VH-VL binders against q9vpl3. Designs and how they scored, part 82

Target 1, 224 residues: q9vpl3
Amino acid sequence: RGKINIQRPKAPHYERARVVAVTQPKYPELPKAKSCFKTRAERTQQQQENPYNEIIAREVRNWLDHSRLVAFFHLSSITADDIFRVRVQLHKQNLHLKSYGSKIIEQAVKNTRYEAIVPLFHSNHCIVFSPDPEKTAALLRIVRRVPQMVLLGGIVEETMLSRNQLVAYAQMPGLHAVQAQLVQTLSQAPGHLIQQLQAHQNSFVQVLDVHAKNQMNEETPKST

## First folded at step 3 (VH-VL)

Design p4 (framework fv_anetumab)
Fold by ESMFold2-Fast, scan of step 3:
Structure p4 (fold): chain C 224 residues (1-224), chain A 120 residues (1-120), chain B 111 residues (1-111)
Amino acid sequence: as target 1 above (224 residues)
Amino acid sequence: QVELVQSGAEVKKPGESLKISCKGSGYSFTDYWIGWVRQAPGKGLEWMGIIDPDDSYTRYSPSFQGQVTISADKSISTAYLQWSSLKASDTAMYYCARHYSSGWLEFDYWGQGTLVTVSS
Amino acid sequence: DIALTQPASVSGSPGQSITISCTGTSSDVGGYNYVSWYQQHPGKAPKLMIYEVSNRPSGVSNRFSGSKSGNTASLTISGLQAEDEADYYCSSYDSSSTPYVFGGGTKLTVL
């Protein structure tokens, strides 16, 4: 229950649903309008300490824990109608497009193996989740028609993949064939290929580490 | 094994209609787009257009928009390129090629080509 | 519309390295990492040698490598062999008008 995906709970009967919808608050009450009069700096500090952020961060962790496919995108300017049409197409393939603030993502992945992804979300971004990794090809087919969505990378079966690796994964015909091809490829050039795969992963981590260090320097300027 | 098999060579007169085919096998046909590429005798490659067999979405090069029609029948894993009225300038080798269905347009597997000759 | 710019011909001796350039603009080669290279032997269909600037498909010799700097992509063939004699075409995504464009082609002669 605690880790069950709240966005897809078993629907109650209509009469029960009506009562629950009227009486049940799912999230904490929003801050009073008076908070809108705080300065930008004060709002940033308040948002950082807001317990509502922890609830949404927990939702993000739940999505990460129960999704075998996670894809990260940069999102350029797009109309509400266009993003809605993309969301509908993705939903038909059991692909769930979500957008969260960078601070929420940071809270969700802090102290996890995925903490390195935080620098990817410094500007407009969105994430697509699915419990089915075989949907990677369908995902990439849908988003190639959406130039405003630029693939940054993803996570498949808890393994962090670059854009190129994610696309290569999508080209594999089924899980059984993927396993056979991977074993064959690794056996042909074990030292070089394994080092190359590790180098790609390490390069990705290094790029993110450099970006994270730059981000930390910007967020915590040293006063003299 | 992934394979694209194209229909045989054609010899036509100007004004005649023509439809050539490209049959995919060894993979999930609807997961990949099919592009058409023209090569005039002794000349380079020209991209004509592309189709997504899953929903029949097509996109053409401006040079070929309105000159040809690209279609596909996913029930038989076959893509088509057709002309309503051929011209002598349509004489060329025509290749179909498979595009991976993600954010780029590389042709990873090619058909053997269909030679179309249009002469009076 | 206009094809990507490639030299009409290049030549090399067996065992040497050669490089073929492919020059476009910021709306194609310079703007995206979607550059591919194709090899075509006389009378045969093209074969994909490189995709996404520098990636090799399974079965393509590691003697073939790709790179990009600014608006110019390059295909490098090391340890040149007689069988490498062919026409080579670059291609790229094009954001300006045509979604896909080929280079004019380069004839490689192994002397």
Scores: ipSAE 0.000, ipTM 0.442, lowest interface PAE 14.5, mean pLDDT 75

Design p40 (framework fv_imvotamab_arm2)
Fold by ESMFold2-Fast, scan of step 3:
Structure p40 (fold): chain C 224 residues (1-224), chain A 120 residues (1-120), chain B 112 residues (1-112)
Amino acid sequence: as target 1 above (224 residues)
Amino acid sequence: EVQLVQSGAEVKKPGESLKISCKGSGYSFTSYWIGWVRQMPGKGLEWMGIIDPSDSYTRYSPSFQGQVTISADKSITTAYLQWSSLKASDTAMYYCARHYSSGWLEFDYWGQGTLVTVSS
Amino acid sequence: DIVMTQTPLSSPVTLGQPASISCRSSQSLEYSDGNTYLSWLQQRPGQPPRLLIYKISNRFSGVPDRFSGSGAGTDFTLKISRVEAEDVGVYYCMQGTHWPYTFGGGTKVEIK
């Protein structure tokens, strides 16, 4: 657009912009740039914190506090049918696959020893929880058949483990873990012991059965 | 004891919205999935969908995808089944059921049912 | 979707006599883990469904020994060895191997 002292011609850039717009495919405009500056709307939203997020964050903390096994995964694009089948297979092993937003996870682990896991959740992710750390081997066997899920690391017995450490843990003999579970169960209040034994009976029996089968396989790896 | 208690019977007109509930008690609500089943008058059972209350993951039967919304509020241990716009063909008994922990398909405890009648 | 066909539609039985209900699936219900996710449900008049049997032949807690399940692949049977008055109701087979889960059309067990 140029102005002159004799006449005021129509702005050329306006007509040019319109012509370009109609010759381009129509689709939603992407944001011009990501801004680090707080807008009025962002300040208002920050002041009016979402109470729903805090409720969910407390529940994530409850899962973390009551799970002796927590595994973190990167999740690539996966069909609804495939993820459903994975969730069902995991559920049968008392493994609970959960998906939470990054903000909720950040709120859940903020000011905890596990705050370092927050960067793991900047992309698409999921978490598997279990009260039974002996299920680590079952978890890795199931997930091995799901290329869209990539193990990043985990927490076992309140100890943060890398991917390699978690894989190594899965290969550990189960005897000490079984003993630890029995000791923990026996240390509970007398009036609560029967409920705890019933709740963990299948877990203990299954762990013992797996250990017995592994023991037999180790003793006789090849038979005629 | 484990119980699933559903909301009371509803009588609605076509085009109205509706939300029915299923309240779980006597167990860890977020450790079990909740499924919804429809039974039209004098007919058999139809699977509608399932929800994991811990993260609100839902899976719908293709026949019900887009027809209903399944949700849950774990703070009050309640699952919901919702219609934005009811049809006369939605007249049915609706059941909720809890997923049994030792198996994938073993819905061990069922709610008493909610009768929904849609008539003009 | 897997089609579940139940026979008979109605089974009038004299008290103390046996009853047998058949369920046929349009496709094998054996899952990749070697299990077959076929369940049987009982619905008494005016009551919600109740789980009787899961994974073909496993009785759910509290289910009387007179109920038994058998079968493999696509053909399954529920048997009641001696029908009692409280056994009146509609029985459904259900599959959970393939999504969406599907039910049989139901078999009404009634006293003659």
Scores: ipSAE 0.078, ipTM 0.552, lowest interface PAE 5.6, mean pLDDT 77

Design p41 (framework fv_anetumab)
Fold by ESMFold2-Fast, scan of step 3:
Structure p41 (fold): chain C 224 residues (1-224), chain A 122 residues (1-122), chain B 111 residues (1-111)
Amino acid sequence: as target 1 above (224 residues)
Amino acid sequence: QVELVQSGAEVKKPGESLKISCKGSGYSFTDYWIGWVRQAPGKGLEWMGIIDPSDSYTRYSPSFQGQVTISADKSISTAYLQWSSLKASDTAMYYCARHVEYSGYDFAFDIWGQGTLVTVSS
Amino acid sequence: DIALTQPASVSGSPGQSITISCTGTSSDVGGYNYVSWYQQHPGKAPKLMIYEVSNRPSGVSNRFSGSKSGNTASLTISGLQAEDEADYYCSSYDSSSTPYVFGGGTKLTVL
């Protein structure tokens, strides 16, 4: 949660090891009723089958809780050397690149305010964490030179932002009006994520346009 | 003898905090879920939420999410229902009940506590 | 927000049979076999009478039976006795917004 945090989450011990491809477990298809109330057998089976997933999910949750900036990326095929170079550049700006399996992310954000992000991770992905939202501009400058990383969206000060909203936020640091508008713009529940991101994107762009016009010459652009 | 024993009646003022208890006996407490059900005076039953005492996993009714906290202490076989700030509208009888999974998908409460009457008035 | 519909009251005489209905939708009663029935005497906690539409827990009289047709579940009490006078609540899994829902309750009077 920024500079006031007395302890920041450390990189998990598995980050020092070679990244192994994660094979998703094959579970029988469950009726919706049973998935709403996870039975003890189901929780025991998940723990027994994936003991490391629970540990890693807690690490992810700690990163989410202690980061004021979280950015989500689609990750195309990239060499270990190239991703290492990107990690080094990001570390210099207090930006922490992490890769987690989709099941681990789902487990980490289940029953939290971040549950809506799960659909973003159906394909190959990575996440960048930082306690400092002012680093959004630095993040985007670095990532622009990495075509394998495509920005999907992010979370700033616990507010979900679309790709375009996050790009706009990076260009307007220290603007209290924009910050207040974003904090007040809260979207509704899981299941409407794409519509939420599209709505926020359109609303945020319009707010920025109106704000810029008012600040420059107090003119409102004509709308057709 | 399998039973759930709830704490005694409470009389509180609006804005006060409260924590009521539900103690299981005569069975393995961590083998069953505990649910909370509210009944306002002269009204029907309202499901509030449920907890698995083995790992403190909880599920709440949307109407009660953020209004109450359900917790459990498996070392003393006790579940709790807690309010940070009571309202007059919280005046009701509160029941705890043990959830039994008969066929894997059902949602039935087989053993009920005697109820805790909570009265909130200024 | 969803509620299961029960008649407010039903009445019968000792020795007769009565039926209490519980009507929902395809997302609760009609979609699943997870209907339960509870009996509540004045000033007492509810007691489970029926689970999974038609099953009786141990200790419940065989005079109580449950059934379901489409979106309507029914509790039938045969050979009515004075002690059956109580409020009866149905409940079901609800897939739409909440995992568990109760009906409004039915007051049974034995005359």
Scores: ipSAE 0.006, ipTM 0.401, lowest interface PAE 9.6, mean pLDDT 74

Design p42 (framework fv_anetumab)
Fold by ESMFold2-Fast, scan of step 3:
Structure p42 (fold): chain C 224 residues (1-224), chain A 123 residues (1-123), chain B 111 residues (1-111)
Amino acid sequence: as target 1 above (224 residues)
Amino acid sequence: QVELVQSGAEVKKPGESLKISCKGSGYSFTDYWIGWVRQAPGKGLEWMGIIDPSDSYTRYSPSFQGQVTISADKSISTAYLQWSSLKASDTAMYYCARHEFDSSGYLDAFDIWGQGTLVTVSS
Amino acid sequence: DIALTQPASVSGSPGQSITISCTGTSSDVGGYNYVSWYQQHPGKAPKLMIYEVSNRPSGVSNRFSGSKSGNTASLTISGLQAEDEADYYCSSYDSSSTPYVFGGGTKLTVL
């Protein structure tokens, strides 16, 4: 619309979060003795480690460590124009849409509390990061108009939430104390909650299969 | 003071590689996207593509997809335009410019422009 | 490629008003209110004169105004001055294959 000021300030906390992420490196250092006595399997795994992949994996860890909001999406076929518009809308709200290969995600979260999210990324996916959890409502409002992006779940204030829990959190925007209490109320053991997220993704795949069968066949009961 | 400063003029031979730069200052570099615009001698402006400096997401005009590479290094507030193998037809003035978007994600305007980098490719 | 149609040249005398047209389709100029106009003096970078069809950035003279009707946007320059002699380019968001397109440009001569 014509009321938009083209030179308005954007995302005031973004640059600070990025500086903190960049200046807080996590360097895995292995003892020299252990490096010398690696097994053949460990040497094979080390041989497969591309320095470029480790650099990107560190970037993913920095996003996870410094984002108070992380949302996971399944991504269906989408045009370049549509994803471009979504990315720009998200960026204006300090929401950062990123896509990483499944191996990079696995490498980034290995041996962390988030390792169990790896199965969510075996199909087309994208992740939205933000240092500001109050932006959850803005995120869902934007994504609601993008049917190709299906919310699987997320992480708010380091707590894993299912799709329904994240939607509930979004309904109380701008109330920091209430939002923190809601996250604590909705929180569950990480393993159990991740299983719920994986089950939700499997249910989504099943719904797509049933829908496809219903469109190809006149009667669903005869298909199953 | 907000400005974009581009690298100096280049004279190259066909087949050579080239990387030109565009440095932003006076604003938060990652809050705006950087576009590249080409102007052949005596011709008009052509939009080449755009980059989000925060994650290096790029989108190209179909005419320039595969012909050039746009990249950025947010740690030094600099965007780049690169050719792996120059052709005589690449002779042009190249501008970088800062892009604004509306709340729905539509490209609005180039509000700040670099001074331009003249690239001359001849044998 | 050039997606928006502009006249190659327009001329006027000091003190007169002139209008430069920019014609596209419903996927760009006609479909959206994201038309911009740029002024380019010889050997200089373009300067944003109008954005979102009719808005002026700070520092741009009120002699410059923009409008749109259907698939055609127009830049009007009133009280022509010698310093207005330049090339003028329109641009728009495009929902088809390229997200941003330029017009072919119009050379304004002040006689």
Scores: ipSAE 0.007, ipTM 0.525, lowest interface PAE 7.9, mean pLDDT 78

Design p43 (framework fv_anetumab)
Fold by ESMFold2-Fast, scan of step 3:
Structure p43 (fold): chain C 224 residues (1-224), chain A 121 residues (1-121), chain B 111 residues (1-111)
Amino acid sequence: as target 1 above (224 residues)
Amino acid sequence: QVELVQSGAEVKKPGESLKISCKGSGYSFTDYWIGWVRQAPGKGLEWMGIIDPSDSYTRYSPSFQGQVTISADKSISTAYLQWSSLKASDTAMYYCARQDIYGDSFYFDYWGQGTLVTVSS
Amino acid sequence: DIALTQPASVSGSPGQSITISCTGTSSDVGGYNYVSWYQQHPGKAPKLMIYEVSNRPSGVSNRFSGSKSGNTASLTISGLQAEDEADYYCSSYDSSSTPYVFGGGTKLTVL
């Protein structure tokens, strides 16, 4: 059974498609509990909701199809309080921070034009959705204060963009025509973009490994 | 053109308060962060802190946390650096500088001319 | 705080190439591609010369180039000219103690 707001048996197809696509303004208090950071135990607990996987996958697909801005982030360790503060700031700008298991994302994008993004979600991740692409600048301002969130890339007006391309888009003045031209100019072939996104992700993983090893070495006492 | 104009030189005695200013022009003031950098006589650059003028969010260097206050008034495109009680060790050149907040870059692209603060008994 | 490590001075003759090093840790120079370089002439404000390790702002001579290997970033000035005589500061994002840190500075003398 579903949520009263979404799965209410009134006009099923119409209400589900319409309500799910436009549900973001109806969750002003929802940034409350759910963190992007997931331990192994928390991921296992999330998988215990398996009966709802297809429903959640449909919601992810609706978010992807009906959001004009989608941004993908690698997420390193962050406290529940810190991520909650980030969610609140993002929500004020109509930006919706979501976290989903990799299997759900794969199921949601399977046989769609977005299938190429699946490899991005094999590590710790979160996604920000918005119906308003002009909020890209506000998004980057907020996440700049959160070093645990590293931008991997995104989708603007159904066009996949690398991190640098998304940053360039954010720097544009708020003229719709100029922004549309930039998106068109920055667009890439899917294979080329995936190589760029994976190279960034692999580079970031390498940086995290080096940082972790150096932190361990710094903590290790050495008698003098 | 982009320009950051700082207030004039100040000569103060220990214990006095002071507020110096940095006015941006030629760009959208709320689209950039303003940082403050100190340079003691004959010494190098020290980062003090930064402000986002759009919501007055601030971050300070641990060395300057609690010693100075950074603020901004976006209606007049001006950032401020303030001391409640000056010390002789505050004698230095103070620079404001602009930082792009849209990217993953951490650098200052335009700098003010500097404000010399001299604190002597 | 401790600054990034730069040599106190470096010298060269007109037409030569010189390199200034900037050494940090994996939490700053080594961990990120957010290294910038500033030039400061006596009595003047600093000027951005290089950002994000190797990028040049508009108006900066192509004689200036930046690179990074491990925990050390380098500024290289080719075809050295008298007007290059100045103090040079490196800077980086720092994830461990502060969001931003400067090097101690290097005085370049053109002999």
Scores: ipSAE 0.008, ipTM 0.499, lowest interface PAE 8.2, mean pLDDT 76

Design p44 (framework fv_anetumab)
Fold by ESMFold2-Fast, scan of step 3:
Structure p44 (fold): chain C 224 residues (1-224), chain A 120 residues (1-120), chain B 111 residues (1-111)
Amino acid sequence: as target 1 above (224 residues)
Amino acid sequence: QVELVQSGAEVKKPGESLKISCKGSGYSFTDYWIGWVRQAPGKGLEWMGIIDPSDSYTRYSPSFQGQVTISADKSISTAYLQWSSLKASDTAMYYCARHYDSEWLGFDYWGQGTLVTVSS
Amino acid sequence: DIALTQPASVSGSPGQSITISCTGTSSDVGGYNYVSWYQQHPGKAPKLMIYEVSNRPSGVSNRFSGSKSGNTASLTISGLQAEDEADYYCSSYDSSSTPYVFGGGTKLTVL
């Protein structure tokens, strides 16, 4: 629970840019045939890099680099009190719940082996980080009670895993030799893990439905 | 001072219903799970199930699923264990216990126990 | 459900060290660091002595220690005293059937 200090560098030619923006018409007529046929608004949507975004992106890269377990979740509407309770439970297990904008995630993972995670962040999302991959089982136990959080996939020992692969890994936390062999085997599969991660994003609706049914029953779910 | 206080001993006949209680004090009741453990006369400990009082989420041992109901009332910091129809085999000491952190880490504080005797 | 295997009884003399074993499988004791030990005196509720294999709660004597090797967890009591005479139960997370399982219990006699 620390504060983040934002440093805003002085933009070059700020006064000139501001004057141009003030005098420019809101919706000019489309340009003549020598230029791309786009409205002014569409042409100005090309984003300028923001130093604040780079600072936060470096924070995200730091979490990714120092975490041996990273789990990605779709997050449905949840109250501040409910998410705080989840954060407390996770923190006791050295699991750190973070939320970042999709643009910041894209900047953080651009040109890295983890670039494929960007499509997972189409709507509300959150990420859980931990330096301890043995905490995967504890993570899944805690999140099982939070129907608003739906597992999409993760990264274990720098290897991208689908939802099903992450669940399978959680069942082997005390078998270090088997875990190492599994991670090595998975890391040798060309392209299959990335494809599975993208496919599982679409199946979260089905998982959410199962979780909603579990919650509405208010009785012991069908489990063993 | 954390304390779990259970209801008094019960003597019932087969087929009767029963509901016993476990009241927590000295801590935030909704921040910890409550488990129930059975001990038949002269026998060992058997885990029955747990409840999270914050949302009434329950999980049962397969041996006790459908035989008992675990519930909680967070407004009065009390958990319950209930039978719809008692059997002679239900004769046992029943303990409630506070669950440390997760469902599987262990019970840090125990109630004094409720002796249930089912005899014709 | 198959309970964790403990010896039915163990005995020792005052001042001696004794060890109680708790044997399971890779789906419980061997697979996870969620082993606890409980002490129960006749007519009383169990008391947590060890959690997460080797950690002691506040107020538990340092004479009690826990360890694990493979599928077997062990509770060691050093400097054995008359008041240590009790039943001892191990417990673990179980991924195969029930999420929590107890051992059969060990009666410790101080001779």
Scores: ipSAE 0.000, ipTM 0.411, lowest interface PAE 14.8, mean pLDDT 75

Design p45 (framework fv_anetumab)
Fold by ESMFold2-Fast, scan of step 3:
Structure p45 (fold): chain C 224 residues (1-224), chain A 121 residues (1-121), chain B 111 residues (1-111)
Amino acid sequence: as target 1 above (224 residues)
Amino acid sequence: QVELVQSGAEVKKPGESLKISCKGSGYSFTDYWIGWVRQAPGKGLEWMGIIDPSDSYTRYSPSFQGQVTISADKSISTAYLQWSSLKASDTAMYYCARHLEDSGWFDFDYWGQGTLVTVSS
Amino acid sequence: DIALTQPASVSGSPGQSITISCTGTSSDVGGYNYVSWYQQHPGKAPKLMIYEVSNRPSGVSNRFSGSKSGNTASLTISGLQAEDEADYYCSSYDSSSTPYVFGGGTKLTVL
């Protein structure tokens, strides 16, 4: 095979290279690049007009309205295998683990009595729904083995409860009247907790608490 | 009677998009996860992924993550498997299957009849 | 690659008992109790026969049983019948890469 001829070295024109580096690109590339990007306002408008988000938000509202038990969790790093096993264990107890984006949750609860829960979802989160509040004890037993899921609070019979109040509720006998009495007794503390999370909306939180108490009283008949 | 009915056979060219369906009947569709399993001609079974139709939570096999999209429309009790751009290597029989409630892992009790996808140039 | 090792074929006579093996590693079969077995007749969808090593789904004959020892799971079919002639696939959880892996399959022939 022939030899490679290395007779002409590269020209040492470092001056030209420095000039190019110093001058930076100053060509009209921005109009082309900008045409491929939407402004923040345009992105916000397009997201607000997304019909898929409204459909999912309606689904979240349906879950909230038809579940007598809703539990909110912070979710630390967890493998997909582990979360799937948790979903299966919960499902066997009629407990339904759901994950929704924070914007979808905000859209779902905006202008409803549940709007106060929005601050709980600014980090990684998940929600467990059930039509049966007596399953609170089963929920806590399952989640006790999942350190990545941290209970933040919940809603039982339309009444907001803190973590400690949910634990207390889970320890009550399965008699509807006794559980209703506990929820009514605890109903003042959820209002206070929500106020701590939404200091600037204290008057609104009080309205929500009153509404929640009225809704709770309607949903927990004691005499029959 | 629990039944999963899949869409009919497809013949496509490389680069074309495709969406196949799996319709559940005889049970509460949102109460069971739906998985997808692939079987290339004369080859064994290969798990692709699973979906919870109640919230569209999906879990993919790493081999299929980014290659296909699994989705579901609970209003019509139908799960979907979709390709944006087919390859000849996608030629296979595709099965949908319903997750076995008693299983803590990826086990399937009821299977669709299969959809044969042929990708030829 | 085939993640779980099965014999390519096995044969038996009617009334006989046969066993199909499924060998993996400590990251799949040996480490976990998530071994399943599927039966597939030519041209048909697979049918779950065993899950979680030894559990039978509703409607599966008690002639089918599963077990595991170390890194090897086994499917045993007692009282072999002509209708048992099929391909059999094992599957397992896999902690190392794919959450779910299959064996290469075993063709059962009833002589």
Scores: ipSAE 0.018, ipTM 0.517, lowest interface PAE 7.6, mean pLDDT 77

Design p46 (framework fv_anetumab)
Fold by ESMFold2-Fast, scan of step 3:
Structure p46 (fold): chain C 224 residues (1-224), chain A 120 residues (1-120), chain B 111 residues (1-111)
Amino acid sequence: as target 1 above (224 residues)
Amino acid sequence: QVELVQSGAEVKKPGESLKISCKGSGYSFTDYWIGWVRQAPGKGLEWMGIIDPSDSYTRYSPSFQGQVTISADKSISTAYLQWSSLKASDTAMYYCARHIDTGWYEFDYWGQGTLVTVSS
Amino acid sequence: DIALTQPASVSGSPGQSITISCTGTSSDVGGYNYVSWYQQHPGKAPKLMIYEVSNRPSGVSNRFSGSKSGNTASLTISGLQAEDEADYYCSSYDSSSTPYVFGGGTKLTVL
């Protein structure tokens, strides 16, 4: 019922998800189905899906629809105090850190243009949403100090970007038009996000190893 | 140039309070965390804790939680390490160090150290 | 109690290469790429030589290099010089209880 900030885009809250951790969802009673040789398959295939998942998936879709910046991270084990501090720092910059189960993410993006991100969520993960793409630099500055969060890629102005493309975008302090052109130029390298994830699908250690190697390459490039 | 300057050596008796300082210069003080590291005579390095001077957020090693207080005054670019009641076992060299801007708890610049001696 | 295991001492001759190991667990060295190496001369403050496993701060000689394999990080000093004689400490982020842990230190003797 809240109508706070009605004149600006507002993403939904995912606060209700925490209730699921303490209570099992009650399913509506399934009445006896009508019997027929052909309808026997329908009776056998009665929907067993958790209805709560669809509600949360709808919230995820709304976050995606109303956020001009979405960043995907692999998340390793982190203490409650550390993640709380990160959330507070991000919130001050209008950046909203959310965590959703992989099945909910898959359900949310199925049959949408974002379906390609599903492989990113087969391991432990979190997502940062913002209505303001200019906050990409602030986001990267904050997460630079959080080794448990490894940037995988993101979406800026509905365009899927790899880790390196997001870093390049963040380093452009130019006019709005220049940033828009950069996003379109970077989007000409399709599949980077999927390719990077497929290379590291089996472990967090592989993701950390790639990150370390990238840092070495950036600081000590070979001379020719 | 980046520099961390610590207060001078202290000689105290058990039960006395003490507050030592670490002043940062040559950089934006609130943009970097400050950590404290202890080195007992002839022993190795022990991480004590860290502070973010921008909001005074602190985090301590479990071994030092409740034993010391870390604070900072951003108006004078100074971090502090404080004891309410010193023990003989607190005799050590204490270093402050600036957190590297890309990592987590790694330190790029170190103060010269403050020797604290607690004896009767 | 020391969280990361280093050899107590290592020695070498001028011009040689030496390697110092630092062994932890999956909650520190093995789990993260936030391993640092510090050099400490007698009576002096520590100096950062390597951070994030293999990165050198500006002003540190390229004779110093870092690496990691599994739960063990290594500091290698090539072209050993007399001024390299010092204590070397490894350090790592730790997710278990103490957010940052040091090794016991290794005394490097030249000659």
Scores: ipSAE 0.054, ipTM 0.540, lowest interface PAE 6.4, mean pLDDT 78

